Miniprotein binders against q9h3h3. Designs and how they scored, part 43

Target 1, 235 residues: q9h3h3
Amino acid sequence: EDGFTAEHLAAEAMAADMDPWLVFDARTTPATELDAWLAKYPPSQVTRYGDPGSPNSEPVGWIAVYGQGYSPNSGDVQGLQAAWEALQTSGRPITPGTLRQLAITHHVLSGKWLMHLAPGFKLDHAWAGIARAVVEGQLQVAKVSPRAKEGGRQVICVYTDDFTDRLGVLEADSAIRAAGIKCLLTYKPDVYTYLGIYRANRWHLCPTLYESRFQLGGSARGSRVLDRANNVELT

## First folded at step 5 (miniprotein)

Design q1
Fold by ESMFold2-Fast, scan of step 5:
Structure q1 (fold): chain B 235 residues (1-235), chain A 91 residues (1-91)
Amino acid sequence: as target 1 above (235 residues)
Amino acid sequence: SEEEIEKIVEEAKKLLEKGVSPEEVAKFIAEKLKELGNPELVIKVLEELLKSGLDPEVIKVAEWLLRIYEEEQGHEEAALAIRFLLEKLEK
């Protein structure tokens, strides 16, 4: 069933990316309008496929906030997909290092910190904190999933532009913690998402590169960050 | 349940009025919400207590509740909500 769930998750992710997004774009919208937008579109109430009783009657794939300096760079996703098919048919081992090399070659470098929260007040509050940090310039871009029909956990994704830049990844973690977020965070490079690497993947790869746990009181850092791929503590 | 929350608020208010420490009141609230199986309701309890006019004591209760929930696994959402409430109160 691992293969089935991985295929299902990949299909859901692709459908969400292709459906319309609700976006607060700080490049074109004054920051003063953010609070009203957050009140209009709380992620616990926005439904994935639309509902007359929700803020949306039509499908919504993602609710997103773009920072004032955000410049999207998805890289060469088509070239990545072609190279991935070639790699699979070659019989060569599929490892984190091989995937990292494919990502670098095709400039698919973005990645994201993930937090999974149940629908409700805490999700909406966490999203509001992240959205404010994005609009105020502490983070570049973020999105949150709408509420699924099944009522499962929703995900907040906070992006960085280069997953190979450890300092940038750690700076984003610090900004998330400064925004008041204390839940478990995991970091996933977008190359893994494009290639369908989820927890139940057929290659038995760890689907995340880093893990962040909140630390109460003390040092300049608000969290402990672990490199899951190399089993090394970074903070 | 609104009625269950009101009972916790009433008892917590009485304890604070009698001079019971904010730490002990925080422990009382945490235990009652644990018994109800819903630690998430801590924000509703704190918001209702703030309407009582005992703000300095209630802020200290919230600070102790934050410590309690940050030390317990699985209560990260409740701890996050308390932290945001405390930040709002410090405006």
Scores: ipSAE 0.000, ipTM 0.075, lowest interface PAE 24.1, mean pLDDT 79

Design q15
Fold by ESMFold2-Fast, scan of step 5:
Structure q15 (fold): chain B 235 residues (1-235), chain A 83 residues (1-83)
Amino acid sequence: as target 1 above (235 residues)
Amino acid sequence: SKRIRVTVTEETSPEEVAERIVEALKEGAEEVVLWAYGPEAVERAEEAIRIVEEELGRKVKVERIRVEEEDGKVRVLIVIRLE
């Protein structure tokens, strides 16, 4: 690489997907090895770039657990983006329903529940619960960020295959709650990322489809789930 | 395992991307991560994979595709390996 692009190279080198991942892959690894793997690589102790006192001497981009049925599928992202440009040019109203239809047509269906936690015991405990749920088949796949900077929050991402499958999204929420997770969860469909839907978008769309809040008592699943697009409580 | 990045933009030819992929594999990369900036770059990355398969006589497995947003721009990361 050349020295004239040092700043560009430094920025690129910080991308988590570039660096090695620590993966427990239940498709090829016995489930009985999970507890030892979790003890070896607690997310609060794994450092982004490796340093003294951490389990890793080399950079780690993500810590992930793949379920037995995990099969990555991003769909036809190029077709989605071309159709999106045509839709904007057509003058047709841009709504959650229109984006949902575009996503279905181009098979861009994946999404994820997100939770942000400070480094420490609660993060490690939450990740262990999620990882066990993945290996036991209650969730499909999950990942957690390593500790990138002191005082910064880390993120756990729990993926589902189809954001339009409301029951599947709610079942994932239920499994997350059953694992002992009590923090706020938000659900983001990958189609919104591909199309650049963010907080200040000109179409005034909510950047998340669902929000889950822990509730003591009442609901059998221990949470209240809100459909952000329709402003309707599902639990 | 060793991973090497290959950046793809709307201005990078599929042939140049293929050359960089082959070079990375010859340098010992077990996986290559293609960083594609925009839909045109994704198309160029896909064509480059086809060129690599023809040149090496081996199939390329797309192990993972991820989408990332940075400063309002979308990039697609395509993780590939030889089968």
Scores: ipSAE 0.000, ipTM 0.113, lowest interface PAE 20.0, mean pLDDT 77

Design q16
Fold by ESMFold2-Fast, scan of step 5:
Order: structure tokens, then C-alpha cells, then sequence
Structure q16 (fold): chain B 235 residues (1-235), chain A 83 residues (1-83)
């Protein structure tokens, strides 16, 4: 054919969601097998495109753990996008409340806590703690990126099924902290991704709904959670 | 399928980004992957899309947007195609 084709770095990042995943599925696999699976696939050693020296010979987009009660529901993304386009052409005000309304109407409710760690023991330890919390039912589902060719930090994503359920979001934060994680966490609803985060930025909408910082001392809990949209302390 | 990437930095002008997008489409790209590094780069990519629509007289469809955070910087992938 006459055109040249190449896999580009930007396209490679998008391809991660479409490439095969390494999954521990607690719905079909006994919890007693988790420790062996974690030892076989530590995220600091699993390579993005496979390597004879790594646990994988084939590409891996994500390493994931599904909880026993995990039931994926992406909602009506097409209806959401159509409603968003209609809203923009209507001239009606675009606010966090309007976006929340569209998300609820179209059942696009999932969101995630994000954390970034350098490859190594601390990443593998943090992932193991999160994976155990998922299998034990304290979290619903989580995934971690494989090691990139050039290195750099890896991301752990811990999902909740409903970003409008503040208690559920805070419960997930507590479970992450109980796993020994002390770094900054940011919570992002998937609705912002589907609607185009760059457009939200035009209206001064914060794509990060919640922020969690570990704290020490006399508080009743080990983290401070801020509602970024309303600038209100939740804990 | 043919896919071309265009990297957008905070210093890249919207006109320059638009030219790269048009060039990629003329080279037969079915989709263009825009990779924007930081909030300023996202604004430049957004404006570039409008310039492309005006220049070609066709609507650009945004198929997917992925927001990532790395080393304190916001990184956004925007996948676009014509019509």
C-alpha cells in the first residue's frame, strides 16, 4: 500500500485499553490463588509490549483485579455525548451540576482514584495491598499500568461504581490508605473523559472531583479529602 | 488502518497544530491522535481543531479523550477524525 504506517507513542497510550489485560477475576478464581498471581505478575516487571526477560512475552495493556461483586456498567455513553452536544448548542449554562445531571440521566457514573508511583518494590507492595482489598471486598475493581519501555511512573486506578455516592468514594479512599498508601490521590469521574476534558476546561470546570492527602496526628482518620469542585473539606 | 500522531506543547501555536492535522489527513490518516502536554497545550489543540474545521469546511469528530497525570503534569490524548 502507498502510505507508511507506524505505531506512534500517542497511539500506544490509547492502545493500552484495547490490548490484552492480565486479570485476576475473584468472581471465577479462588482468593487463595491471589498471592501466587501477584508473585507471577509484579507490575514493576510486567512490560508493556512483552520481553523474553519479563513475565509476559506478549503485549499487556493493563494488570487488573476484579472483585467478587464486580459488575461493569459504562452506562449510555452515546446518549451522554448527544445530550452534551445539544447542551452546548443550546447556550444553557455549563456547570458541574449540569454535567452531574447528564451523567445521572445516562447512567455514566463510574470514577476512579488515581495514584502514580515509580517502578520498584513500593509500587509492587502498594498494588498487592490494593489487590487484596479488592479480593476481600473492600474495593470493587482496580488496575495498574505495565512498565513502559523508557521507564517512568506507573499508575494505579481504583474504581468506584458511582461518583455521586460520596460515602462510597470516601470508603474507597479509606481502603487505599489502609493498604499503606500515603501519596496524593486524585478522583476523576469517567463522565469528564467521555465529554472531553479540554472543553470542560473552557468553563473553568475542575476535572478532578476529589483530592486525598495523607495526614498524621490527632485526626479521627488518616487522610484529608477535599471536594475540589466546591472547595469543601469532607474529612 | 492509518493513524498519525501530532504532539502539542504549550509553546506550539494553534495554527501550527492545525497545519500538522491537515497534513496528516492529506497523507491518508483515517484518525489523528493529538497528544497534549499540559493545560495550555490542550487549549492549543482545541483551537487547532476549530481551525481545521474552518479550513476544510468539514466537521471534526472527537472519538475519544483520555486524561492522564504524570510527574505533576496533565497529559491528554484526543482522537479525532473527519465528519
Amino acid sequence: as target 1 above (235 residues)
Amino acid sequence: SKTIEVRVREETSPEEVAERIVEALKEGAERVFLRAYGPEAVERAEEAIRIVEEELGRKVKVERIRVEEEDGKVRVLIVIRLE
Scores: ipSAE 0.000, ipTM 0.108, lowest interface PAE 19.8, mean pLDDT 77

Design q17
Fold by ESMFold2-Fast, scan of step 5:
Structure q17 (fold): chain B 235 residues (1-235), chain A 83 residues (1-83)
Amino acid sequence: as target 1 above (235 residues)
Amino acid sequence: SKRIRVTVTEETSPEEVAERIVEALKEGAERVILYARGPEAVERAEEAIRIVEEELGRKVKVERIRVEEEDGEVEVFIRIELE
């Protein structure tokens, strides 16, 4: 929404993280149970704060699928936040390189491909495709936002372990496309999220490192990936 | 329209990479992208391209994108298309 500040967006993100999540965990649940779980919890019908007649009566922060090989590593977020505070009070310039170095130093390396879709059958279909790719091992972990009170688009986040591993980021893009996704994708390192850096920030940092656009024409699935920082097409 | 990515390392056979490129192009891929990190991997990727041109009996269009990391490592994306 126009007018939301970085502080407001950070508060909403924190609330979602603190509320309960609906999780399909392929590390402990047979893959054969995925279809029933997806039918029970379609993201277009799961409400953020619970509603009569929806699949949930209580708040849901995120709907997530964990792959068999998923091993969460958030790094040293506390150390990152302390170093960020020190950087802001220092005489050092705040640049993408400086922020990348903070992330590396504190092992806060995860990042995510984002896609925004309107509530409805297309969203549910896209999520089902992503969830299946996660359970089948082509992706590591993904989550989708529940339906907000005001409506608006929902977001699917597909995570990679290391935003500095360009090959890994591109492999995730390929897997998303192979799952049938054709919309615009943008890639954001979690370090920007943990530090509350969004598009309209005072340092003029672009939190989006990559954009992926579906290749138009033909029957073959493919994408064009742009490195936003260097303004170069990689594929 | 289809774009295929292939990782080339210091241990990757150029002949094996060339086979993947040829098959992808024959199956209608518009572009094949080779990813190589470091000079030995890049040389193996270049050798694969030479083999591809010999197998197809024609030149391919090649574009090289060099990306330098902060630690001094160089990553190269080699984009291959039929002329």
Scores: ipSAE 0.013, ipTM 0.514, lowest interface PAE 7.2, mean pLDDT 84

Design q18
Fold by ESMFold2-Fast, scan of step 5:
Structure q18 (fold): chain B 235 residues (1-235), chain A 83 residues (1-83)
Amino acid sequence: as target 1 above (235 residues)
Amino acid sequence: SKRIRVTVTEETSPEEVAERIVEALKEGAEEVVLWAYGPEAVERAEEAIRIVEEELGRKVEVEWIEVREEDGKVEVRILIELE
């Protein structure tokens, strides 16, 4: 079969995390160098496994920008994985609520807004806007996938510290919209990523907590955000 | 303009949606509205649009027209303008 399974998605994610990253770190690099860095590494041209004709000859897993105030906190991922194994053997129902509880207990709270764009000028322009927002302090950290498949979409991930902090999640959405982004955004907690829960999972869980759509007509936020778990519009 | 609606669910093949969009164009439709139920259906609808663009050799205009709740599910309407 030529389709992707959850196993294929998990394997791709692991390989990308293990391969080298191209990072602009605003904690140690002057903001004035960002434009040159973005010009050198446009995500539509950076190849996943390297190509003499691209900006990179060696594999690149992710292209990332760290904000000046960025302080990574992954929580207790090992404890999370042990508790997940225990949950699976316990016979208890596996639900969004039980996963939320595991995430809170082990302080695995980060999450991300995702946008998928085809390789090209629109992707590069969107990433440049996000990168500037990160360096200017409106967002904390972001990354974008390199070009891994001809004709396939690339993903921009914009992280927040706490998926249970709705106001923080919505503030990140507003900053993304202020950067000029108008495409569909979906929000996923990292706990689902660490546990290998993707779209087609055997527990029938939806890993997406929020969806954001651009709104024309002068709304204060510039977008309409939906709470997927409760099917309620928040904005 | 002539408009045709296509329903997309988490079980709908992106290739089938793409075929219906192309068929609608051949029937003289100027717009196709995709009604997608849930995030997996939205992703399948997006993939169908990509397939259509590849088959036509050009981009199509896509507009998000609304998000609604019905029977505990979220509907996403994607308006595709066939230029």
Scores: ipSAE 0.000, ipTM 0.112, lowest interface PAE 21.0, mean pLDDT 77

Design q19
Fold by ESMFold2-Fast, scan of step 5:
Structure q19 (fold): chain B 235 residues (1-235), chain A 81 residues (1-81)
Amino acid sequence: as target 1 above (235 residues)
Amino acid sequence: DRYEIRVLVEGLDEELFREVVEEVREFAEELGLRVWVEYRDGRVLIRIEGLPKEAVEKLLERIAELAKELGFRVFVRIEEL
């Protein structure tokens, strides 16, 4: 079932960003408080729109953990959007390379590793591992979606500050694997999110740059990473 | 902050293997580094030692562009020394 449009996915993402977030901020909260916070707000039980029987009675858009060194920088998103409009009207080809250059020019460099898991113990366990890695300094920041009313998979997003820094992207993948995560991961630069590049985009671009698959014993990093645009596999 | 990179290329003919090796060799020569190359029945393995982080990023970008241009798959292993 692929009944969702890019517009529908963008509207859902915007609504989640606008609703309240549950945040563990390691810049202001001692690391010793993390286990109690994770027990209070397991993502499989936190509901998107609130429910008296869940940990939250009010809507929650995201559950997030900020590392001690986290310093948000979204770049010049307005300049990016203006340049995107100009690019579309110019008649120039729209490719991963042109989007990369647009992102660099406007300093919109952040990106994220994505993992999709069904609600349950494995999701909560994966999130706990990621959250601990963030608080311990192996990752910078992460968030996980609450449980939707219709059910379905939830997403964990693990951010890096520069998608053009391949070693940094790979280091984040290694830290995710070291946290015990074995599921499929995909990496998406935030510039694609801001410009509405989803699976069903009109330019037929792959919506992710990298794909990481768990590999037992075959890699020092614990995974094989495929550069989807360039057909390069990193081990 | 020095790195070893191993690049394994599969599925190219011998002429295209030569082109890939030449591209990597020229990159390494600009940095004063040696390249080790081994050919084995439809595969080529290229190894470079002593790369600083900035050079690793540039080499990965170049390899990615070449793989896309020539339509082949490449496997890269990166180790911090």
Scores: ipSAE 0.085, ipTM 0.646, lowest interface PAE 6.2, mean pLDDT 84

Design q2
Fold by ESMFold2-Fast, scan of step 5:
Parts: structure tokens; C-alpha cells; sequence
Structure q2 (fold): chain B 235 residues (1-235), chain A 91 residues (1-91)
């Protein structure tokens, strides 16, 4: 997110959400078809705007896998945005607690674990592991960004349905680690994304709620989770 | 330029009356605006389309397509201006 203004980041996010997605939907597609789908659409090769040399000729905003139990619920995003404008003009303090309350009031509860990886084998391998965990029921839903025209790191997003459910957030972290992921993970509630809370925001809020680091010397699936807002170790 | 804009609006309205989908009409508008080859003129035309009374759904899709196009061309200032117009329609 470095090197971009909040407006640029929001514009890119909007375009990606509005463009077509490549989706493996486990609610309607047999799990046996996943390996072929992953081979057809490795994220390191799928291009953001299409290319004759890539698997896609048309733009792709996201590559996603939906679990069998996936039921999308974005909440009342318009009501959230209106309340956010009112909050900013009210003079009330803008804190993680205030944003949490806004999210609860408007039912904007989803959130995601984020991991950033360079295009290549490690990205494709990590995505395959996450996708299998989703189809097998250990995770609910995930998506990965396509390769940008200018290059750079790609992001894998692993969603949970309620960021206020700490057990659910921690269970998702455990499932990601069980899939063999060892890189840094950060957890961001979608309410922060909708309200434009990125690095160096004007309210000086931490842009993520949790941070997960692979635990050195412990189990290969072990992790240490930090609550970044309160600076407290959870695991 | 204003006469050409009015012609595009009238053709778009006729296509909608014939039952052509808003998305297909938006693609027609986007292609016409890409032909201008000047990002600053594209922004001015989009601002005038917002004043024209054309279906906002058509304008939204056309702005999205042009935002993607300008982004691909590396015209970041134009892409950002179109993004601001997108936010205006989503309110």
C-alpha cells in the first residue's frame, strides 16, 4: 500500500471488485475439479487486465474460492458510510472502539487475514493450499489478486464472517498455518476497507486489528497472534 | 464538442428505447470516448454526461470502463478524476 494515496488505493479496490472474478464455487462445483481449476488459473500467471500470453484475455479483478457454507453478507455499507460522515463532522473521537460500534450497528462484520507474496511458485503454492482448505471446509472463503501490469506483490485474502468473534478469527489463523503458510499475516476488518483506513491515515489508527507471526522453534503450524490495537499477545 | 456530446446522449437514449441493455449502451459510450485519445477531454465529456439526464446506471458502467482504460494507459490523474465521478454516482 506504500507509495499510493488513499484515493488511489480505494480506486484500485473499487475497480477490482467491479471487474469479473474467476470463481471456484464449492457450493455448486465438485471438489474433484479444484486441482484442474488451480492449474488453469495460477495467480502468478493471471493478468489484471488480460493478455494474449496469460490464461485470461479479459480483465480479472479477483480469483476466488467459495466454501460450501459461504453465504455473503456485506451488511449496510451505505448506512455505514453515512454514519461515518456524521461521525467525522460531530467532533466525537475516532477510535477503534467507535469504528467497531459503527460496524456492529450496520452489520458490516466481515474481515480478512492478508498475506503479501511475490509472483511465482511460492504464491501459487500458498494459494493452492488456501483454496484446498476452503473447499475442505477449514476456511470459509478466500481470494487472491491477479498479477498487476507493473508487477509487484500479490495479496491473498482469507475471510471470516465476524471480526468481533475472536475465536473465529484465531481458528482461521490456525487453519492458514495448517495449510503450510509461514509468512506474516495481518487481519483487517472490512469496515476499515470501506472507510478508507489504510497506512498513514489521518486519524492515526492502526490499519489492522491482528498480526500473526510464525512461531520459530515450535510446531510447524504454530503462530503468535498480537492484538495490535491493544498491544496484547493472544497466543 | 458539446454538439457531439448531445449526439452521443441522443443515440444512447435511442438504444435504451430499443431495449439494448445499459451495459451494452455504456460500452458504446466508452468506445466513443476512447476515440478522443485525450484523457482531459474524456473527463470533460463525462462531467457533461452527468448533467445530461442520461440513466445513471449507463454513466456508471461507462465511467468504470474508462477508469480501467486510463489506468491501463498509465494516465493516473485521469483515472483518479474518473474515480471521483464514480463516487458521486454511488451516493
Amino acid sequence: as target 1 above (235 residues)
Amino acid sequence: SEEEIEKIVEEAKKLLEKGVSPEEVAKFIAEKLKELGNPELVIKVLEELLKSGLDPEVILVAERLLWIYEREQGHREAAEAIYRLLLKLEK
Scores: ipSAE 0.000, ipTM 0.177, lowest interface PAE 15.1, mean pLDDT 78

Design q20
Fold by ESMFold2-Fast, scan of step 5:
Structure q20 (fold): chain B 235 residues (1-235), chain A 81 residues (1-81)
Amino acid sequence: as target 1 above (235 residues)
Amino acid sequence: DRYRILVRVEGLDEELFREVVEEVREFAEELGLEVRVRYRDGRVFIIIEGLPKEAVEKLLERIAELAKELGFEVTVWIEEL
């Protein structure tokens, strides 16, 4: 059921964020060490809860790479959550525009391109490409989920600092495509994540703002980008 | 069956968070379970895995009592393993 699914996803995301992360931080670590780090921690082999046969014996929530110029700014998440509660009790319409306004007011602007891949060589290769783009300065920050005990697809998240900056979102898409990524990409603002809004929600909101599909000889460096909120193609 | 509980606590100072964490830890210890605790951005998060249904009901009741007594906000996520 929709309510149960949303709560389950929120609990899993919170647990992953709270568990230790494996981080390559280009702000403090030389770029020359990246290839060795990627070989040590391939996401298809790093296990969510640890396994003596894997690279980790202890739980890992995320595997992340921080760019040299990365400066995190989460905004006023507490103020955003309080305003969201007030909005729900006010009876005002809940729309993408209303949420965008709350996010801007509270400076909760980050968002991410998401790609889902099965565990294996293709996932590890895609992650290595993304990680190199982050360390080389074409992307700001990225993370990838470890392998779940149940199996299933893993997710690579590539962050941008402002989801309202359409050009910046499209530049990130271009950099992902330049790294050799050809799978479907979807873009989600972090405001939806902080408010617990997933695909099936009470407000019938689509948490995905953009979709990117690889196209041979396509625009924007090999992709077609759709604005899901306004149902219009940007490329 | 067995359940996982994730508890988020807000609205308390750090000394009172300790009291809530210890109450939950004592409850879990009697069942032979470990409690995982994280402190972030003025909140405390508590995770317990492996609880039977009757233990979930008792823990929720105790957390509700503490929330009323100490005046804090609590959010609980429950999932069956």
Scores: ipSAE 0.000, ipTM 0.204, lowest interface PAE 14.7, mean pLDDT 79

Design q3
Fold by ESMFold2-Fast, scan of step 5:
Structure q3 (fold): chain B 235 residues (1-235), chain A 91 residues (1-91)
Amino acid sequence: as target 1 above (235 residues)
Amino acid sequence: SEEEIEKIVEEAKKLLEKGVSPEEVAKFIAEKLKELGNPELVIKVLEELLKSGLDPEVIRVAEYLLMIYELEQGHEEAARAIWELLRKLEK
């Protein structure tokens, strides 16, 4: 549906990570400055490669908000990639379980809730809600993609420290819902991103671990969360 | 009314002259416009503010705050109209 191979998606992700980021860092910037920063850099207007008519004339890879308590720990990504190469050469089956074990061994534990929205006021509104939740301490860190030259949906990523900590993943979902977000969310561990696990991958793995759908009323959570690998509702 | 718009502009300019931050002035404008209770009037006032000579960054932040407010109220058409004004200001 994306019209790209896993290799192309991985290359684009690496390029975005290497290009400059626009960051609101709550560890060094007062929360009172957030609204002005959001108005200065609405994701529907910030362009991926820069344009004199947009808020940026230079390339921007990501627009990010770091929470007051945010302490980045990517783990041993180089060791992960070396072990992945060895695993592929070994002829052993590549399954969600083997990828989980590689992630644990190399301490590459972070993951993210993903939401895809068309450029426009609803994207900017959703991002503002997420950014405020991060600055208020309800979420740890989030980023949103800039607008692509050819158009298409943009992605908001809301990170958690440990994808194996199911309770922590569910707590992040609750905080996203409390921020007013009602769209479909999917959860992807960063190990899958580093290893190039996207839709139509050669190992036929589901590229996400969890799916969250909004529900109004009787549930304290405000959403239904499905474990995609086991087809079990977590609720 | 036109008189109300002129008062908002005058008060905003006075706050900036006193050293109040553009962000706080934008919040002041947004709160004043929320009091109108009519999204169509809010759009008209924002269009007039662009003609007033007020700092465009103050207007931009106020427009963004009002866009979010209107969307939260369920006024999608009003939010989109404010978003289009924001787009024009940032071009």
Scores: ipSAE 0.006, ipTM 0.331, lowest interface PAE 10.5, mean pLDDT 81

Design q4
Fold by ESMFold2-Fast, scan of step 5:
Structure q4 (fold): chain B 235 residues (1-235), chain A 91 residues (1-91)
Amino acid sequence: as target 1 above (235 residues)
Amino acid sequence: SEEEIEKIVEEAKKLLEKGVSPEEVAKFIAEKLKELGNPELVIKVLEELLKSGLDPEVIEVAELLLRIYEREQGHLEAAFAIRRLLEKLEK
């Protein structure tokens, strides 16, 4: 439905994934070309469905940067979906722990740090910092949404290989902070995205596992990270 | 809980050694774990039984428990764990 339900949000995300992406691939493109590419495709100006006045005349689903070592692994998504359908039919409680176990069983382990920023200079500057960290090897892969709605926020997604690897998740947070990012970050495992778990989900689950808040002075990391599923501070 | 698991393991092992059918042993384990309110403990029971050297019989019990748990509402996480264990044993 067009009421911004979980189903509507999942459909939007799938459409973006299926539409063409603007990609800087450090595996095949020299790092020296990055600054020109970033200047050509600032996310605040790239439009979701194309516009003669924007950098793109055709639809763009995502703007992405792939690191030199990037190797995609989605796991057994079909097995995960079958298990999810069975779990929903069972009437058993749907909890973060149950979903974590399904993800581990089916090797669907990737996840991402999310930051939401309004279109403009601050978004473009943040994206440039993240993109450079990816090309320099501090992060594996990242993407940012194009401008789809007047005044609506855009999202930067910074991926890690394994959401159960807390050290890897925290290392990515540190690299994001080192790039100058000070806004709230939340971490979402891709299993939640595949299963359509968003803020307005019917299971009343928190759609993110970790939360990172910038901390002024005193902290060597520059942030406080909370495990939202277990309500435990990690840093 | 660990004490209760050890009792279930001991009884199941004795039943298998006496030649009781894997179907009956699987039903016994499922019923005992239902009484404890935690079907996920089935993996601990199966792992302890495997240490007893009755691998072919225990594998058959695990396959039957998988069917029981997958067909019963509210036991899907335990069923997934059993499937994972069986895959590991198959190599």
Scores: ipSAE 0.000, ipTM 0.075, lowest interface PAE 23.0, mean pLDDT 78

Design q5
Fold by ESMFold2-Fast, scan of step 5:
Structure q5 (fold): chain B 235 residues (1-235), chain A 91 residues (1-91)
Amino acid sequence: as target 1 above (235 residues)
Amino acid sequence: SEEEIRKILEWAKRLLEKGVSPEEVAEFIRELLKELGNPELVIKVLEELLKSGLDPEVIKKVAEELLKIYEEQGHEEAAEAIRELLEKLEK
């Protein structure tokens, strides 16, 4: 059980990051052009490796929208990876706290809310809502995976600057919900992605820090956010 | 195809440059080759990647995984071709 699927997912993620991206950059492009761009590149139709029948003939790794205030801070990923290799070799315990410390030391602080949806209208509608929220300034940056050859679900990633800033994470959740998103959301720090920590990881770590479920019942509307590691409800 | 082989080579090189292990890169390549659906074509692509300068350790790991699969499925012809490739890599 150890390694194969998690390592394959990490390799796929890195390959996608290196392939060309389709980007709507609100820092340099008028917001009025967004609707046309979304119509041209619906994620359910954009193919991962290109196809004459799709909007793209060449590979696309990600479809992304950058907000007007977006300022990337990827940190020292090389230093993180070197430290990770040393940690694994040391035989010391690998825990969420240890990974958090590595991330802080190397300034790899970004994280993301994830939602997985099947190709189709609901995916395209959800992505359009997220993209508009980014361009309008309620979210900073987001991306969605293109359609894979084998089919399967696609993922929308909505980023925050600092996974240790709980208020910022919750604020992003609220903005996602305000955009009309009602599906399950999970939050993953980018440090876990860079280090290949997925559902079936060797260290038996929970692959996500938070979970958000839409709540419609009772006298209140909103979302319930759970800290998965501690089983503590935050909202 | 020629274009697909070139893309695989480029992705593999970039993954190695980003610190992805040869084992992880091998798994990525194996999944791409699985989509070809033809063992003869898979072996031909592996040979071409090796000739094009891909890390022999990556090719070896892909070949080892494919050998297990072909042996389990009873593809004796394909299994033998992979064994010959592995023998060349060990020289």
Scores: ipSAE 0.000, ipTM 0.105, lowest interface PAE 21.6, mean pLDDT 77

